# VH-VL binders against Protein LST7 (LST7), part 18

Target 1, 242 residues: Protein LST7 (LST7), of Saccharomyces cerevisiae (p53237)
Amino acid sequence: MSSTVISLAHFCDKHGPRIISVTQSAEKGTLGEELLVPDYPTESYCESCLLQFPEESTRSMRCFIEDVPFITTQYSSIRYQLLNSIIKRAFSEETMIYDNMPFIFFDDLRGLNLVIGFKLYDENARGNERRYCFILTVDSRSHDDSMKMLSEHWNFIIGGFDKMIAYIKNIHKSEFLGKNKTVENNLETLNNNAFIGSYLRANKSKFGRNLVSLTDDKFLFVRIHKWNSFLLHTVMNENKLP

## First folded at step 22 (VH-VL)

Design cc6 (from bb4 with heavy chain T104Q)
Fold by ESMFold2 at other seeds, last read:
Structure cc6 (fold): chain C 242 residues (1-242), chain A 119 residues (1-119), chain B 107 residues (1-107)
Amino acid sequence: as target 1 above (242 residues)
Amino acid sequence: QITLKESGPTLVKPTQTLTLTCTFSGFSLRTSGVAVSWIRQPPGKALEWLASIYWEDKTRNNPSLKSRLTVTKDTSKNQVVLTMTNMDPVDTATYYCARLQDYQYFDYWGQGTLVTVSS
Amino acid sequence: DIQMTQSPSSLSTSVGDRVTITCRASQGINSYLAWYQQKPGKAPKLLIYEASSLQSGVASRFSGSGSGTDFTFTISSLQPEDVATYFCQQFYSYPRTFGQGTKLEIK
């Protein structure tokens, strides 16, 4: 129960490793209120790091699967330091390959972690790419029990993360192709003013971008919340009958 | 089995306040992005969204109605109440309650109740 | 407010024919559009969400497409039970707004 969480993190150009969202469960039959965070203003927050829900003031999402609450927030009130330690380790791993290849690590401090990294092309990012990962964390000191759980659900977890990553990559590709078409149209207009056109072709500004902007999907984090809740529920399976 | 049902007066005089109750079953208002919403349809005309209320007590009202609308909920009764002040004959319509899903669309609707506003 | 304009306002055609209804938004709304069916004296029924996704339990002859400002709803082979008014709804912004509807009848 609640010992297993799913996180989405990225490597921010300015801030380094940062959690974007974490999905956690609470006890069946409760409302999970201890996992909720209060709404707070986010105008001063880093755009690329921000968990952005369709309602701007909302900082927590909740759903229920078979009466088990699942909560998605940017910061875990219960697991904040643990999760920050995990993402620092994940982005420091020499074997992280941003091509959907999973890797795992375990230690007494961070528990068992399954990591799948991916990247999105963005000319406004350092190196023209933004780096992300999904992480399944089993917060247990028992290596044998954690590995048993992971081995029993390996294909399901990997397939689940791959499906969400594929969705994100596909809609980002669609947005990117649409953006390049729009730039071509603007360049045609600006070619009637060669001075401005020259600046547009030469300018390559760097700034943070939210994953919602990169995909042009206002509801992206709602989808991620629901999908991660489904994955987490399945691996926990609190309602399994004999 | 998800159901919603509207109840309240079917005849209201101009300037009076309309109070409608939506009683729902098969779900609880406890999930993010899910709201109970009020939508009306004047005879022979397009649907008009009026208001939505979420589990967080966050509400959205149609700005065209200039704060004539109040929406509240009673989670112990699975009810949402619409209050609409200063009724006018132009407000004659079938009033529906519906479940909003994922901040987006209305997947379950009540049967609706016709409210006539006349002297 | 985002205005949704449907065409045609009414349509009369034969069983088995392909039916096409269009919906145009007054500004870009991405794919944030739903289609509903409303039979006489009944509440609306959701058919299509997010422009092209078929709601569970809805017949496969119904489909939707489009993005931006122009959207299309199609019945591949009209059936007698499809006689209804069809309308679109945007969920790009508040207030949520609906098209005026297209009344579909059998010749």
Scores: ipSAE 0.780, ipTM 0.876, lowest interface PAE 0.7, mean pLDDT 85
Fold by ESMFold2 at other seeds, fold request of step 23:
Structure cc6 (fold): chain C 242 residues (1-242), chain A 119 residues (1-119), chain B 107 residues (1-107)
Amino acid sequence: as target 1 above (242 residues)
Amino acid sequence: QITLKESGPTLVKPTQTLTLTCTFSGFSLRTSGVAVSWIRQPPGKALEWLASIYWEDKTRNNPSLKSRLTVTKDTSKNQVVLTMTNMDPVDTATYYCARLQDYQYFDYWGQGTLVTVSS
Amino acid sequence: DIQMTQSPSSLSTSVGDRVTITCRASQGINSYLAWYQQKPGKAPKLLIYEASSLQSGVASRFSGSGSGTDFTFTISSLQPEDVATYFCQQFYSYPRTFGQGTKLEIK
């Protein structure tokens, strides 16, 4: 059967398309140790590109569903070039409009890919927005087999990505509204009209920000890992319905 | 069926080292965010977290006791061992072994073992 | 360390009454709080995690709410088996810390 993986990627202001995380499965009955990545220092990593787990020294997250291991890491040692090629195409697609509308593409190089893009407001990002996508990849050269799997699970996969994206957007909106309500309230009480005009025209510093910071959810990537593992497990098990 | 059980001495003299073993079943220490943890409760007082150990050989110790605590594991036996040095009568407590889930909360607890420190 | 302060320290009410217990953190902890029930001579039992999510197998009369520093635990209609000490635990940072507890009694 085709190897299916789920990636979360973004368009970095400095680095262009970059993978934040990839979730992969290993053979049932194993520990999936070939998918683990070594501990590496992260001081040189871009803040916005970094996969950030609650324990700061953790580089690989693992869970098991019906004795099948699922591993989430910053990069895939076995699919590194493939996944980098996929995100370059995904972020260059004209149909990517970052409004949760899915699109697919297939070719012999990249396999079958289902992409859902979304945006988060961030005044520290160029254009005041950060662009992300979830990608389900079927790493198979058989278009018919890949499309059969996708068609059997279409609603389930789309619904699953939509639910996680909605979660991220909702907690980001709550964090943003709380932050800006406080700032807006303070500005309103101090504002003599000239002050608020100056504040709004000020250039904000541009720098990378982690999804954990944007959502104020230190467990965000644990949730993404477990949800993506659940989605992958379901599509790998043909007897389960969405 | 997830179970945890504490074993070790119930009476320890001041200055001695306490060694407690947690034997667990129904899960293995192989999943991220899952830890086996030690938590104590002095009679009539609040619970105090002592230490946790994860599958990645990562440990967390309560800073107020850091130099006194060592936690180790034997995954083949489903055991976690707490070692606490220089015991004092104030360390008299019920010691619990518990499963930490998702880096967050303790969803399964052992029955606890009362350890009395007295001369 | 994040100090968790519960109120009240003790509560005596009648079967069928609504019970409310509060937990205050010494700093913002988002929604990273759990509630436990501990009956005399027994280990604690998890009731609620992430401030408001009900643990599987826990009766629906238990609920939790709050975020930031102020959290509330509620029993909508007290039952005889609910006599216990209840306490909160934060998981925002290490060390994990627990509230001092609220002893619930039936009048």
Scores: ipSAE 0.785, ipTM 0.876, lowest interface PAE 0.6, mean pLDDT 86
Fold by ESMFold2 at other seeds, last read:
Structure cc6 (fold): chain C 242 residues (1-242), chain A 119 residues (1-119), chain B 107 residues (1-107)
Amino acid sequence: as target 1 above (242 residues)
Amino acid sequence: QITLKESGPTLVKPTQTLTLTCTFSGFSLRTSGVAVSWIRQPPGKALEWLASIYWEDKTRNNPSLKSRLTVTKDTSKNQVVLTMTNMDPVDTATYYCARLQDYQYFDYWGQGTLVTVSS
Amino acid sequence: DIQMTQSPSSLSTSVGDRVTITCRASQGINSYLAWYQQKPGKAPKLLIYEASSLQSGVASRFSGSGSGTDFTFTISSLQPEDVATYFCQQFYSYPRTFGQGTKLEIK
C-alpha cells in the first residue's frame, strides 16, 4: 500500500544532494522496530549533512500518535535508494526556487513528491547560503490516488511546512543577529578596521555547518521529528478524509 | 491520565542499601526523549537529579553519585527501580520519580516518599 | 556542574502586587531553563519551559524571560494561591541542576 514519508534534505557544498532526516510511520499497534537504525560512528561524517540528536549515540527517534509509531532517522533501511533518487531529482529541477514556493513531480519510480525549498544565510557556505528542502513523498504507483490525497490536504501540508520553515528561519536569524551585534560592538575590531576587515574577508573559510549550529538549538531535530510525525499522522488518518 | 508513584521503605539504617520502585501509568516508556527519572530533595534543600532511564538500554546517572546508583526498568510492569548503596544520614530526603519530557524538563511528578536514614 | 543561583531567597508581598524572581546560571545556558512551583508537602509543578513558554493549564499571570545567564520569573498580579516555593532548573547539560528556591509569602 501507499506509504507517505517526509524528508529534510540539503545541497551540501562538498557532497551535493544529501538527506538529513526521514520521518516514516509503521503499522498501528506495533513498535516500529524495523525502522530503527542502530548506533554507528559519525567521526568522519560531514558536519552539514549529519542528523544530530541531543543524545550523542542516538540515531533514531520514535514517537506515537494514536498508537501509530513514527520514526525519524538519517537513513531509511527500507527506502534509502528511493529517497536518494528523489533528492537528486528535487535539487536538479529548473523550477526549484529556494523561496518557499512548492514544486511537485511524479513518475513511476519516485512516486508523487511535493518539494518546498528554503535558504539560510551562512558566511561559511559557498555563495553565503545553504539550500534545504522538505519533501513529502507519496510512494504509490497511482498518480490519481496520490494527487487526490495531496489536493485534499494541500493547505494543511503547505501550511505545516511553512510554519516549520518559518521557525527555522526565525531562530537562525536570532542566532545570526546575536553574533553580529557582538562582533559589530567590538572596539578592537573597529579600531583595526583596515587590517582586520581584510583579514576577516581573506579568512572567511568555507566549511560545513549543522542546522543545530546554525540555529543554536540543541533540540531542533527533536522538534522537526515531532512536527513531521504530526503532519504525517494527519494526512494518513483515514478518519479525517471523508 | 499520567501518574507516577514511589514505593519502598521510609526508614533505612546507615550503610544499608535503599531500593525504591516507581510505578507509572498513562504512558509507556517507548518514546524518544522521554525518561523516568529519580530526583531527591533533602529537607530545606534544593532538588537534586539522581538518574534517568530511557526506553533504550541507556541510563544517565548523576556523576557525583554514580558508583552508588543503579537504575533498572521492567517495561512489562511499567516500573523503574532505584538502588542506592551505602546510605548515610545526609541522604535523608524526599525521593520523587518524575517523567522527563523532550530531554528537557519534568512534566509529571509522583507524590514523593520521605526516606529517613538514621541509626 | 552548572550552578543555578536564585534571588531573593525569600519574598513577602501583597495580593495584587507584581512579583519578580531571578535565576542566574554559572555559565551560558541559552534558553534551556524551566520554572517550577512547589507548595508545602507537594511535588513541584512545571510552570514554564524553555525560559518563556507557558505550560498548558498554567495561568497567564505567570511568565518568564531571559537567555544566556540571567532569567526572570514574573507573577503579574499575585493571588493567594500563588504562595509557594519557586525553583528554576537548567537542561543545558548534565547533570540537570536546580536553583535553591525562592519562598513566596503574603504579608
Scores: ipSAE 0.780, ipTM 0.877, lowest interface PAE 0.7, mean pLDDT 86
Fold by ESMFold2, last read:
Structure cc6 (fold): chain C 242 residues (1-242), chain A 119 residues (1-119), chain B 107 residues (1-107)
Amino acid sequence: as target 1 above (242 residues)
Amino acid sequence: QITLKESGPTLVKPTQTLTLTCTFSGFSLRTSGVAVSWIRQPPGKALEWLASIYWEDKTRNNPSLKSRLTVTKDTSKNQVVLTMTNMDPVDTATYYCARLQDYQYFDYWGQGTLVTVSS
Amino acid sequence: DIQMTQSPSSLSTSVGDRVTITCRASQGINSYLAWYQQKPGKAPKLLIYEASSLQSGVASRFSGSGSGTDFTFTISSLQPEDVATYFCQQFYSYPRTFGQGTKLEIK
């Protein structure tokens, strides 16, 4: 089992910092079944926190790269408390800038973490924005080894997160432009009531929305799972010592 | 490297049960979104998806054939078996097995086997 | 069930010509569409997935476009080996459904 994982988290309007998904690896040659989560949904789900795969009841994704299993779930039974602590710090960090600039933090409790935050516009969110981050976590106690791995893979990991964030932003922009075209088709009426238009936009109903809804992409989390698995495998493969 | 091959009878009488086996190699049913699927093509007609089976024994059957179809797998043999009951001459078709990828499309196909249903 | 309707049903044209085939879904399917080539007596071969993404090893003269209900498959310059029937397939919902096919001939 690798000490390196990739998480996607957000700041929920209702629940504060929450993990949406975590991708972890298991031992080469195994099926990684200890990382799987039962397929039945939990009793209650927050819509904005929901990890939704194309098959409605599926709660775990698994793939294999060179016989190494990679599993993506919302909760990690072996790292649950660690990951919750990490996202609380990540979203409380005063230097977090939601414009794709990375930042790093390390301590003995949380290990080494590389964080890239981003935002999506949403009229249904408080403040008209939803805040997310991707996090690479190395939960090893060896500070020097963790920093060496990160420094050797910095550009690769940052580039990998940037690519996925750009994908998400681009398809979200396409969904937004589709709705803007509808609004633009009615703008002459709304412009005659500019005060009413601003009022309606500011007072839109507030409710949770998941990333699948924001992007209109049923396969979004399949793509995230496969991309994160690729990133982790590359980092693990390049760093392996005999 | 990835191959699928259909095997089974080529002639079946009306009302009989058809059993076809798909033997595959170069992959295993252990990856999310990957399934072994059965698709048929009547002569001169469109392809029709019949059923898919995934790694956790989850199955999807075409609702138009719902009670007639059973799909099972044998992981130790890399085989998937289609059973279709109460065959009728309208079921005459070439039957393919294919690999579904990412819940989406069929990226590898067997050569197909023609099954004729007649007295 | 989502019905996929292709046009034309058959097409005969010359080597080097541009070929256009359309596929229409009975409801919106986003970009969740694949295109297949089937040569006589052979199994289908995947050419394009997600409406416009070219499968690895497929010649660049093949392309796809469209979203929602209307999709287009194009061969920019027809080659003799392109004689086949071409099918679209939606993966928006179950059951997965295919178009009836477009038979492409040369001359």
Scores: ipSAE 0.759, ipTM 0.868, lowest interface PAE 0.7, mean pLDDT 85

